# VH-VL binders against q8zy40: the designs that were tried, part 9

Target 1, 190 residues: q8zy40
Amino acid sequence: MIVGVVDYTVGNIGSVLTALKRAGAVPVVVKGVEEAGRVDAVVLPGVGTYEAAYALARQFKEVVLEKPTLAICLGMQLLFESSEEGGGQGLGVFKGRVERIKARKVPNIGWRYTHVVKNSEIIAEGYYYYLHSYGVRWGENEAYTAYIKLEEKYVAAVERGHIIGVQFHPERSGRTGLELIKRFLAVAKR

## First folded at step 2 (VH-VL)

Design i15 (framework fv_zilovertamab)
Fold by ESMFold2-Fast, scan of step 2:
Structure i15 (fold): chain C 190 residues (1-190), chain A 122 residues (1-122), chain B 107 residues (1-107)
Amino acid sequence: as target 1 above (190 residues)
Amino acid sequence: QVQLQESGPGLVKPSQTLSLTCTVSGYTFTSYYIHWVRQAPGQGLEWMGSINPSGGSTSYNQKFKDRLTISKDTSKNQVVLTMTNMDPVDTATYYCARDLYDFLTGYEFDYWGHGTLVTVSS
Amino acid sequence: DIVMTQTPLSLPVTPGEPASISCRASQSVSSYLAWYQQKPGQAPRLLIYDASNRATGIPPRFSGSGYGTDFTLTINNIESEDAAYYFCQQYDNWPYTFGEGTKVEIK
C-alpha cells in the first residue's frame, strides 16, 4: 500500500517514513494535493509550528475527508477547529480547541499510559511516547477514543470513520507504535 | 557484511574545523539512521548527533550548539560530521554507528565503525 | 538530560564466577536500555537491547534485566575473554546518554 506523508517540514518526517516502511507500507513524500490524490492513504506528521503546518495542511482537507488518514501529534491538532498556539485556525474535522496543557512540566515528554475508552481496531491501550505542549482537554465526545491523565485528562486519540488522530508519536513508540501503524494499514486496505 | 568506516584527519589545530566521513556498505544506506558518538581518552561514550539518510533530517546534542553539522552524500553512501572551532578538550576517538530500527524498537547501535582518533593540539 | 549511573566502576572477578553490573537512570526509561562491551582498542559491541534481549551472536552467559530506573547486566561463568569495559545506554529520551562504564578485570 502506497502511503503519502504530507511534507510541511523538510527532514522531520524521516522517522515516520521509516516506521511506515517497517510496517509494510510503501511511503512517499507528498507536497501537493494532486500527489496526495494518487496514494492509498495519507499521514499528517507531527512536527513544526502550528502556523507553518496549517499553511500547508489546509490544502489537504478534502484528501483527509476522502482517504484513510493517520494524523500524528501536531497533525492530530490540525484536525480540530482551532488552536491557542498562535491563535490559529484548524481544519475543523473534529470539534474542539487545542489548548496549552496544564501540567507541572511542559512540554509533556516521555512515556504515558494511554487509556482506551471506546472499542477501536487501531488504537490499543498501553504506553506510547509523547512530546507536546498543547493538547485537547478530555470531555464527552463521540470521536474521543483514548486519554492520558496529567493534572487533567487530555485526548490521546480520536477517530471518525477512516480518520485517526493520535497525540503521541507511534513512530517513536517502539513495538507498540509499530503495531498501531500495522493495524492502521490493515484497516485502510479494506 | 555490514561495515561502517570512519576517515578523516588524525590531527587538528585549535580553532580549525574538523571533517570526518563515515562510509557504509553491506546494506541499504537510506534504511537506517547514522549516529556519531565520541570517546575522550580514558573516558566514557558521548552521543553527538544523528542523521536520517533518507530525508536528511538531523538531531544534535545541545551541548555542541551550532558547532556541529551532520550531512550526507547518498551517491557515495557517506555521512559527514563537521565541527567548527575545535579545542583540545575535543580530543577523542570518533565513531559512527548504525541505529537498529530507526527509533521504532529502540535507539541502540547494532553496528559501529572502527573509530578514528582525532587529536587537537598546536 | 537523563543521567546514567553505573556501579561498580571497577569489578575484579575470578574465571567461572558470576559478575553483575548495575545501571541506574535518573528517571524512568521503561525498557529502552542497551548494554555494550568494549575491549581495548576496539569499538563498542552491542550485547543487550530492550533491557533483556541478547543481540545476535552474543553468548547465553550474558543476560540483562530491569525496568524503569534500575537495570542489571549479568555475566554467568565469566571467561577470560570477557575482560572489557561495559556501558549501559538509555534510548528512551533525547539526548541519548551512556553510563560511566565498568571495567571488568579477570584476577
Scores: ipSAE 0.000, ipTM 0.441, lowest interface PAE 14.9, mean pLDDT 84

Design i16 (framework fv_zilovertamab)
Fold by ESMFold2-Fast, scan of step 2:
Structure i16 (fold): chain C 190 residues (1-190), chain A 123 residues (1-123), chain B 107 residues (1-107)
Amino acid sequence: as target 1 above (190 residues)
Amino acid sequence: QVQLQESGPGLVKPSQTLSLTCTVSGYTFTSYYIHWVRQAPGQGLEWMGSINPSGGSTSYNQKFKDRLTISKDTSKNQVVLTMTNMDPVDTATYYCARDLYDWLTGPEYFDYWGHGTLVTVSS
Amino acid sequence: DIVMTQTPLSLPVTPGEPASISCRASQSVSSYLAWYQQKPGQAPRLLIYDASNRATGIPPRFSGSGYGTDFTLTINNIESEDAAYYFCQQYDNWPYTFGEGTKVEIK
């Protein structure tokens, strides 16, 4: 399966490309919607600044709505309506606002247990690697699939149909992250 | 009424594999995590690992990672702890305990415990 | 791993006196802290969760307080049946860890 990784920064998507290849996909770098139209699924990676990522990701909103999508870290945050970081505007795929996290140390760096509260074929409960200063507070929302506990609960994963967002970095989460990517690919192939 | 009950051998020889079963009743099996916690004679409590009965995902204390497996049988409302290569130092009372898996309230404390089962590792 | 340290390890008290047990975490656990009571030959019993919420069926003489790294379990007007070990436990981060336990002895 050909998986397009949206490049809103240069040189920082290597781990995502490597993880996709190890999971059995054929990853390609996508810089425009025409290229994204030709792939089987898309990944919004979790690297870059919010402002730069939003400016480029904005053009891919329709692709995200139409194709299997895995959005990682910053990529997940871009899917919400707004953010305290950078430009403040999101794609509005999911309702809610991204805000600076309340945690003992910011950024939240390291392995955190991710609690899955909704049946998911893709998101398995367990430890994943996190690296973020902003997040979405946990609350009542049908799309909210998993959370982590910091000073408060924060969204770890969101799902709606073919659109999957994760706050963590599966490409840096060892075996657990690799298995998540494999499950995403298996579901996307259906 | 909520009940958790451990069962398994009271005596295990060194190098053998331990298998303990936690049978639950009085609630929806898939709504709560099950943890295993042990306590050596005269010592404190030590967390071993957990399972989410809904998805089957597991979490282990790294101390036990290479020899501990936790599994489930949803048809029997059971969680099974399997630990290989038992040593006399593994002599302890083994408890299963449930953890509230409720996204609204979300706490991860042990609200109900089984009675505990004493496992002695001796020749 | 987060290290949980309890003070004191042994606490003799007279019925009617207050008893206080401290629990300190090596790093902040916010309010993700529980207290358990364990009597000889019995399983632990949940007393307090989220640092200060009393579990169902637990008498009001038991109370918890604290946030971050420093926590206290207080038993007001201690009764003879309160003779037991008391353990704190953090559930903020894996692996879940317990304090060493405090033995409360009734004189």
Scores: ipSAE 0.000, ipTM 0.484, lowest interface PAE 13.4, mean pLDDT 86

Design i17 (framework fv_zilovertamab)
Fold by ESMFold2-Fast, scan of step 2:
Parts: structure tokens; sequence; C-alpha cells
Structure i17 (fold): chain C 190 residues (1-190), chain A 122 residues (1-122), chain B 107 residues (1-107)
């Protein structure tokens, strides 16, 4: 399967490309919507600043709505309605607002146990690697699939049909992350 | 009354498999994580692994990953620890403990079993 | 793994005196730090969680403080019944790890 990784970052997306190859995909870097239209599935990577990422990612909203999508960390945050980071607008795929996290240490860096509260074919409960200063507060919402505990509960994963967002970095989460990417690809092939 | 109780053999020979059961009562079995922690005689505490009784998800300390399995039986309110290839250095009191009983506590262990001593010798 | 180091490992105290035990993490664990008391022949008992919150039923003479890498358990006006081992534990990152334990002895 050909998976387009959206290039909206000045950072390295190499770990995402490597993880997709290890999961059995053929990853390609896409810079525009025409290129993204030719791939089987799309990944919104988790690197870069919110403002810069939003400026580039907003053109891909229709692709996200039409194709299997895995959105990672910042990529997940872009799918919400708005963000405190950069005073930003989001794509509005998911209801909610991205806020600076309330934790005694910010950024939230390290392995966190991710609690899955809804049946998911893709998101499995377990430890994943996190690296973020902003997040979405947990609440009653049918799209909210998993949470982590900091000073308060924060969304770890969201799902709406073929669109999967994760706050963590599966590409940095060892075997657990690799298995998540493999499950995403298996579902996307349907 | 909330209670955790370990049970299993007090003596295991080197190379044999250990099986310990943690039976819980007095609360909803699937609402709390169960951890296994061991303590060699006169020594400190060592975390071994965790299970979510709701879904059966597990995680183990790397040291034990190749030998340790934690499983559950919801119908009996039990968690089972299985560890292969026992060695004399595995002689310890084995505890099950519950974690995550409220919002801020996460995996701190509010209730412990009484512990069961497992001696590994020929 | 995060290494937890306790000092002192042995602490002789006289009743009525304060006692303090230090716990240092090899990397920041924020406030995700618990303290346990273990008396001979017994399972550990939770004293403090989230670095400074006293667990239910724990007397007010026990208090915890600290953040990041440096934590302290304080027992004010120590009583004979406080003779026990005390362990710190981080639950910031897997695997969860404990300090070596401090033996508090009444003189």
Amino acid sequence: as target 1 above (190 residues)
Amino acid sequence: QVQLQESGPGLVKPSQTLSLTCTVSGYTFTSYYIHWVRQAPGQGLEWMGIINPSGGSTSYAQKFKDRLTISKDTSKNQVVLTMTNMDPVDTATYYCARGYFDWLLEDAFDIWGHGTLVTVSS
Amino acid sequence: DIVMTQTPLSLPVTPGEPASISCRASQSVSSYLAWYQQKPGQAPRLLIYDASNRATGIPPRFSGSGYGTDFTLTINNIESEDAAYYFCQQYDNWPYTFGEGTKVEIK
C-alpha cells in the first residue's frame, strides 16, 4: 500500500517513513493535494510548530475526509477546531480545543500507559511514547477512544470512521507502535 | 471489605514454572489494574508487571519479558502470574497490588495482598 | 530505567524527634512519586502519593515534599510504632521502580 506522508514540517519525518516501511507500506512524501489524491492512505506527521503546520496542512482537509488517515501528535491536534498554540484555527474534523496541558512538567515526555475506553480495531491499550506541550482535555465524546493521565486526563486517541488521530508517536513506540501502524494499514486496505 | 490474596506453591525447583493466583474481593474486579511486585528476603521491592482486568492488556518489566505471563479470569475475579525457568535468585515474597483507584493516583498501589513466599531450591 | 536512590539506608531515631528520608530519581519524575511503609512480616502500606498527598488513614505526622528529581518523606514527632522500612517509588514511566528502602529504627 502507498501511503502519503504530508510534508508540512521543517523537521525530519524519517522515523515515520521508516516505521511505515517496517509495517509493510510504501511511503511517499507528498507536498500537494494532487499527489495526496494518488495515494491509498495519508499520514499527518507530528513534527513542527502548530502555526507552520496548519498553514500547509489546511489544503489537505478534503483528502483527510476522503482517505484513510493516521494523524500523529501535532497531526491529531490539527484535526480539532482550534488550538491555544499560536492562537490557531484547526481543521474542525473533531470537536474540541487544544490547550496547553496542565502537568507539573511540560512538555509531557516519555512512555505513558494509554487507556482504551472504546472498542477499536487500530488502537490497543499499552505504553506509547509521548512528546507534547498541548493536548485535548478528556470528556464525554463518542470520538474519544483513549486517554492518558497527567495532572488531568487528556485525549490519547480519537476516531471518526477512517480518520485516526493519536497524541503519541507510534513511530517511536517500539513494537507497540509498529503493531498499531500495521493495524491501520490492514483496515485501510478494506 | 477490599482484599487481595495471593496463593500458590511455597517451593519450586530450579528450571520449573511458577504459577501464582491473586484473588480479589470487595470491589469491581475490572475497575482497577493489578500489578505484581516481588521482594527477595531482606531486600527491596521489584516491579514485575501489570494487567488491566477489563481488557486483559499486559505490560512487563524487560527483565521478565521472556519468562513472565500475567493473565486473568474474570469469572473467578483472579489474576494469574506464570513465570518459567525459575532460578534460586527468584526466591522472594510475591505480592499482587491494585493501582489507579482515583484520578491523581495513577499506578501508586493503594491495596496490597498479604504476599506469598516462593522458595526456589533443589 | 529510572533509578531511585534513597538516603540514608539506615536511620536510628529517638521518639519525639523528626525523621527525614530522601529519594532521588535519575531523571525527572514530576510529582509521580509514592512512599510506602513496610513493617516486618507485612505487606507495604501506601503513605504518600503524588509526592505530597497523604493516603487515606495515614496520620498527619507523615508528610511528603519534592518535585522532579529530589523528594523527601518527613515523619514529625516520630513514635515507636513508626519503626519500619520506607520505600519511595516512581510511577512516571515504565518500568515502575523503587528505592532501596530505608530502615527506621527506634533507639
Scores: ipSAE 0.000, ipTM 0.460, lowest interface PAE 15.4, mean pLDDT 86

Design i18 (framework fv_zilovertamab)
Fold by ESMFold2-Fast, scan of step 2:
Structure i18 (fold): chain C 190 residues (1-190), chain A 121 residues (1-121), chain B 107 residues (1-107)
Amino acid sequence: as target 1 above (190 residues)
Amino acid sequence: QVQLQESGPGLVKPSQTLSLTCTVSGYTFTSYYIHWVRQAPGQGLEWMGIINPSGGSTSYAQKFKDRLTISKDTSKNQVVLTMTNMDPVDTATYYCARELWFGEQSYFDYWGHGTLVTVSS
Amino acid sequence: DIVMTQTPLSLPVTPGEPASISCRASQSVSSYLAWYQQKPGQAPRLLIYDASNRATGIPPRFSGSGYGTDFTLTINNIESEDAAYYFCQQYDNWPYTFGEGTKVEIK
């Protein structure tokens, strides 16, 4: 399967490309919607600043709505309505606002146990690697699939149909992250 | 009164499979996570893995992932550790331990009594 | 993996004296550090979590301090029943790791 990784032009996507290859995909870098239209699935990576990433990612909204999508960290945050980071607008795929996290340690860096509250073919409960200063506060929402507990609960994963967002970095989560990417690819083939 | 109790065979031959059971009482089984930790004779503590008894989801330490499985039986309030291809270096006292909550609070408030497993021919 | 190093590994003390055990992490674990007590033939018992908070039922003579890479468990006015092994554990980064343990012996 050919998987397009959106290049926000800022940040290194090498770990995402490597993880996709290890999972059995053929990753390609996409810089525009025409290129993204030719791939089987899309990854919105978790690198760059919110402002710069949004400026580029906004053009891919229709691709995200039409193709299997895995959105990682910043990529997940871009799918929401707005963000305190950069005072920015999001793509509005999911309801909610990205806020600066309330945690003992900010940024939230390290391994956190991710609790899954809904049946998911892709998101498995377990430890994943996190690196973020902003997040989405947990609440009652049908799309919210998993959370982590800091001083408050924060969204760890969201799902709606073929669109999967994760706050953590599966490409940096060892075997657990690799298995998640493999499950994403298996589901995307349907 | 919260109690955790490990049980299983005290002796296992090399290359055989180990099965240990942790039976819990005195609290709601599905409300707390259970971890497995082992301690070789005269050595320190080594974390092995975790299970959420509500959903059955698990996570394992990297060195054990290829041969360790943790499962549950909610009707019996039990968590089961299964480890394949046992080796003499796996000789240890095995503990199950309860975690209040995950996330920023990943420490163990109650432990089982421990069960010694000797791996020898 | 974060390596947790305890010093001393053996600590003989006289009843009534204070005892201090150090735990050093190979990288910062903030305050995500717990201490456990283990008496011979028994399971570990939680003493301190979040570097300085005493667990339920733990007497006030036990206290913890530290942040980042250097942590200390202190037992003020040590009693004979405090003869045990003591272990530190970090839970900042997965996998969670333990120190080697310190044997506290009453003289």
Scores: ipSAE 0.000, ipTM 0.428, lowest interface PAE 18.4, mean pLDDT 85

Design i19 (framework fv_zilovertamab)
Fold by ESMFold2-Fast, scan of step 2:
Structure i19 (fold): chain C 190 residues (1-190), chain A 122 residues (1-122), chain B 107 residues (1-107)
Amino acid sequence: as target 1 above (190 residues)
Amino acid sequence: QVQLQESGPGLVKPSQTLSLTCTVSGYTFTSYYIHWVRQAPGQGLEWMGSINPSGGSTSYNQKFKDRLTISKDTSKNQVVLTMTNMDPVDTATYYCARDYYDILTGYEFDYWGHGTLVTVSS
Amino acid sequence: DIVMTQTPLSLPVTPGEPASISCRASQSVSDYLAWYQQKPGQAPRLLIYDASNRATGIPPRFSGSGYGTDFTLTINNIESEDAAYYFCQQYDEWPYTFGEGTKVEIK
């Protein structure tokens, strides 16, 4: 399976490419919608600034709506309606606003237990690696699949049909993250 | 010393449920995946499934998924394999093996248990 | 499922000569391939991982090579204690699958 990885900024998607290859995919770097139209699935990676990522990602909204999508960290945040980071608009795939997290230490860095509250074929409960200063506050929402506890609860995963967003970095979460990517590929292949 | 040790019944009747326990010691239980692999007498190795002990997420060989459950008890450093509706063709030595978390250096089974022979016969 | 085929299934070798075992995957597994040694009545022992990396404590006479679908385990200057079954295993995709095994016999 060919998986397109959207490149918002040059040079920092190596771990995502490596994880996709390790999971059995054929990853390709995608810089435009025509390229994205030719792949089997899409990954919105979690690197870059919000401003640069949004400027590039907004052109891929239709691709995200049409193809299996895994959105990682910043990528997940881009799927929401808006963000405090850069005062930016999001793609509006999911309702909600990304805000600066309220925690004793910012950024939230390290392994956090991720609590899964809805059945998912892709998102499994356990420890994942986090690295973020912004997040979506937990609440009642059909798409909210998992949360983490900081000083308050924050969304760890969202899911609607073929669109999966995770706040953590599966490409940096060892075997646990690799297993998630493998499950994403298995579901996307259907 | 890193040790993995299987325990359970040596004889199971057809249609009964098998329960095997893998007890580990000598390392941090939650840092390594645990896999179950079986070997029928005189035959090759067959991967059955695995569990991530830190969160309990599992992966199963589809051949067994309708019958196989792998669970863990972190307080006892144990992984449990449960398989329903045993058949004589399930007669095999059952092994547990560990697999490191690191995406760049893990996946190989660096330590195995000694194996436990399970005979399915009336 | 990826099918792993080993040749030969039985390999009689003379002490001191090199021995080679081949493993072929039904589709590409990149370098996600391991080799194990199993002596009678014992659990398998990891020899090689990622096609060519020796596991900790494995003597340098054991080496692995290959990529994609064709892999080789080589034992240089074979010793009597090397009489055992050898299995290849792919871990590129689920389910993880093993070869049938090769019995190495010292003549």
Scores: ipSAE 0.005, ipTM 0.472, lowest interface PAE 15.4, mean pLDDT 86

Design i2 (framework fv_zilovertamab)
Fold by ESMFold2-Fast, scan of step 2:
Structure i2 (fold): chain C 190 residues (1-190), chain A 121 residues (1-121), chain B 107 residues (1-107)
Amino acid sequence: as target 1 above (190 residues)
Amino acid sequence: QVQLQESGPGLVKPSQTLSLTCTVSGYTFTSYYIHWVRQAPGQGLEWMGSINPSGGSTSYNQKFKDRLTISKDTSKNQVVLTMTNMDPVDTATYYCARGWDYGDYEAFDIWGHGTLVTVSS
Amino acid sequence: DIVMTQTPLSLPVTPGEPASISCRASQSVSSYLAWYQQKPGQAPRLLIYDASNRATGIPPRFSGSGYGTDFTLTINNIESEDAAYYFCQQYDNWPYTFGEGTKVEIK
């Protein structure tokens, strides 16, 4: 399966490319909408600043709506309506606002137990690696699949159809993250 | 079952370096901060410092900053406290404790049994 | 450093009576306040975190309240097994600091 990784032109996507290869995909770097239209699935990586990533990612909204999508960390945050980071608009795929997290230490760095509350073929309950200063507060929402508990609960994963967003970094989550990427690819191939 | 266990010497001579190990089991080592807290005989509790076992970042009580180092070995699920230039006033029971909810600003939900370190000639 | 002051430091109680221990912070710690129980020769045990939440396995006779600078640990219907030292701890700001401890003695 050919998986396009969107290049925001800032930050290193090497770990995402490596994880996709290890999961059995053929990752390609995608710089424009037409290229993204030709791949089997799309990854929005979790690198860069919100403002820079949004400026480039906004053109891919239709691709995200049409193709299997895995959005990682910042990539997940871009799918929401707005963000305090950069003070900006999001793609509006999911309802909610990205806010600076209320945690005893910011950024939230390290392994966190991720509680799954909705049945998912892709997101398994367990420990994943987190690295973020912003997040979406947990609430009642059909798409909210998993949460983590800091000072407050925060969205760890969202799903709607073929669109999967995760706040954590599966590409940095060892075997657990690799298995999540493999499950994403298996579902995307259907 | 979640457990924390301290180990190290029970006796240290003045001016020597103390090394204590905290071994954790029953949970994912990198998911929670590990803190060191000590208690002098008949006295209260004193927070010394903490480490994030994932990245290795540390926080120290300023009182100990120039003598105290906290490190980790992820392959062994261990956190090590090293303190230089020990003095008789450092005689205490030393505890490692897990931070509840992960992060530096946390209550300590699981404690080791403690290890008594006596500093004497 | 934030100074935590406990009152009383010694509290003799009769089984079945309520016991109340106060903890005062020298500056606001919001709700970042924990209570621990320590029996002789043992490590401290977490009772209450975030001022009012009971830790896992702690009996409902233990309750915490307060916000800002004034906090209270209440033990309703004291039992003989509750004889111990009790410590409050703030975790709002570094360095984390503990109160002096209150010795609860059963008469």
Scores: ipSAE 0.000, ipTM 0.445, lowest interface PAE 16.5, mean pLDDT 86

Design i3 (framework fv_zilovertamab)
Fold by ESMFold2-Fast, scan of step 2:
Structure i3 (fold): chain C 190 residues (1-190), chain A 121 residues (1-121), chain B 107 residues (1-107)
Amino acid sequence: as target 1 above (190 residues)
Amino acid sequence: QVQLQESGPGLVKPSQTLSLTCTVSGYTFTSYYIHWVRQAPGQGLEWMGIINPSGGSTSYAQKFKDRLTISKDTSKNQVVLTMTNMDPVDTATYYCAREFWSGYDDAFDIWGHGTLVTVSS
Amino acid sequence: DIVMTQTPLSLPVTPGEPASISCRASQSVSSYLAWYQQKPGQAPRLLIYDASNRATGIPPRFSGSGYGTDFTLTINNIESEDAAYYFCQQYDNWPYTFGEGTKVEIK
């Protein structure tokens, strides 16, 4: 399975490429919509600044709507309506706003227990690695699949059909993250 | 072990349709893109198009898009190039090539042996 | 389309001397550049990918360098078996495009 990783031209996507390869995919770097049209599934990685990532990612909205998509950290945040980081628009795939997190320590760095509240074939409950200063507050929403507890609850995963967003970094979450990527690939093949 | 092999007619008459088959072996057919590249006698390499053998998605060079179709048959591990209205200037060796993955980098790591197609009466 | 221009198109060399082929892109292709060798009657063979990485089985006398628009293939101690055509190719953006090719001849 050929999986396209969107390159925002900023930040290092090496760990994402390595994790996809270890999970059994053939990862390719995608810079334009024509390249994205040729892959079986896409990954929106969690590297870069919101403004730089949005400037490139906005051209991929139709690809995300049509192809199996795994969006990681910043990638997940780009799928929402707007962000406090950079005061920018998002792609509007999911309702909600990305805001600076309220926690004892910001950024939220480290392993956090991720509570799954909706049946998911891809997101398993357990510990994942987090590294973020912005997030989406938990609330009543059909797409919200998992949360973490900081001072307040924040979205850890969202799902809408073939589109999966995670706030954590599966490529940095050891075996738990690798198994998530494997499940994403298995579902994407259907 | 890993092999791509082109097959098809060596001679095509002007205005006829060309059909070439690329048969792959030694790896999982749906895991790599397949490209078609041609080379006129004594000339350079010209990229024609690409197919994702998993979903069947294709892209073609603008020069060929009105007469070129690339398709697949997963049950036979084959990619097929079909090109209509052949002209003597289409005389060339036609190659299929697998797109190599290397992380940040892609390249054609495995090529077929090539099949010469002569367009003549 | 990205246009790839090779210089020289013909390169006569004596065994043991170094050979150098240049490839220029009409716009930046970052490091997404490959070099291929093609001997008479054979399919092209991958030599270098990502501008400077040697493909599996390629002798260390072959090396690549460059970034952006300006790339070089170097053969540091040319052997008679290296007589062949050499092509650069960008894979930065579709459509993928090749240089015109350089014919390396042993004198």
Scores: ipSAE 0.005, ipTM 0.466, lowest interface PAE 16.3, mean pLDDT 86

Design i4 (framework fv_zilovertamab)
Fold by ESMFold2-Fast, scan of step 2:
Structure i4 (fold): chain C 190 residues (1-190), chain A 122 residues (1-122), chain B 107 residues (1-107)
Amino acid sequence: as target 1 above (190 residues)
Amino acid sequence: QVQLQESGPGLVKPSQTLSLTCTVSGYTFTSYYIHWVRQAPGQGLEWMGIINPSGGSTSYAQKFKDRLTISKDTSKNQVVLTMTNMDPVDTATYYCARDSYGSGSWLEFDYWGHGTLVTVSS
Amino acid sequence: DIVMTQTPLSLPVTPGEPASISCRASQSVSSYLAWYQQKPGQAPRLLIYDASNRATGIPPRFSGSGYGTDFTLTINNIESEDAAYYFCQQYDNWPYTFGEGTKVEIK
């Protein structure tokens, strides 16, 4: 499976490319929507700042709506309606607002147990690696699949059909993250 | 020892562009975010924006977004504040300040520059 | 934006007396609150972070308390050199905001 990784101008995507290769995909870097139209699935990586990533990512909204999509960390945040970081506009795929997290220390760095509240073929309950200062507060929402417990609950994963967003970094989550990427690829092939 | 030092013109004319430099020493430049904060004479502190010196990514307070740019020069360990269309109301002491935790944290300011007074008048 | 309100704005005190400054946030900031001291012609100096932790080099007569929306900076047995402005700052939510400042004057 050919998986296009969207190249934000301010990020290093090496770990994502390596994880996709290990999961059995053929990753390619894409910078435009025509290139993304030629791949089997897309990944929105979790690198850079919200404002810089949004400037490029907004071009890919229709691709995200049409193709299997895995959105990681910042990539997940771009799919929401708005953000406190960098001016507030998001792609609006998911309802909710990205805001600075309330936790004992910010950023939320390290391994956190991720609680899954909906049946998911891709998101398994367990420990994943987190590195973020912004997040989406947990609430009642059809798309909210998993949460983490900090001082408050925050969205760890969202799903809407073929679109999956995760707040954590599966490419940095060892075997648990690798297995998630493998499940994403298996579902995307259907 | 950790030090932050602002430099730039003490006087700018209305409608001109301000450029201030924050030079840091005594720590790894790319490991800590740098913020800009200003203080008008006799008034309180106002947060302006932040830069990650590792990647150059920035965020600005909404009030300044249309005319403020923060950039970096890693070879000189410098952060540069550029603000266009200066107005007398922008007269203030400008400070750069270091975010206390490693990059990405958005915490309190553990070290401040000594500040540079910028007067905007004709 | 989170609004930070300080009371009092002016506080005359006699050396040796305790002084207390209040800071209230318009919404919960958990413990992500700092206190800074600023003397005339100087940059602010960090006193307290995470509501109650004393910064390096800060004498023990300075203490902070509070959580959520209500915070207090206490200076026990105030010294003449403590005459300064004191500012609270929240760093829980973007954008960062400061209180108006409290001027502590030694009589």
Scores: ipSAE 0.000, ipTM 0.454, lowest interface PAE 15.0, mean pLDDT 86

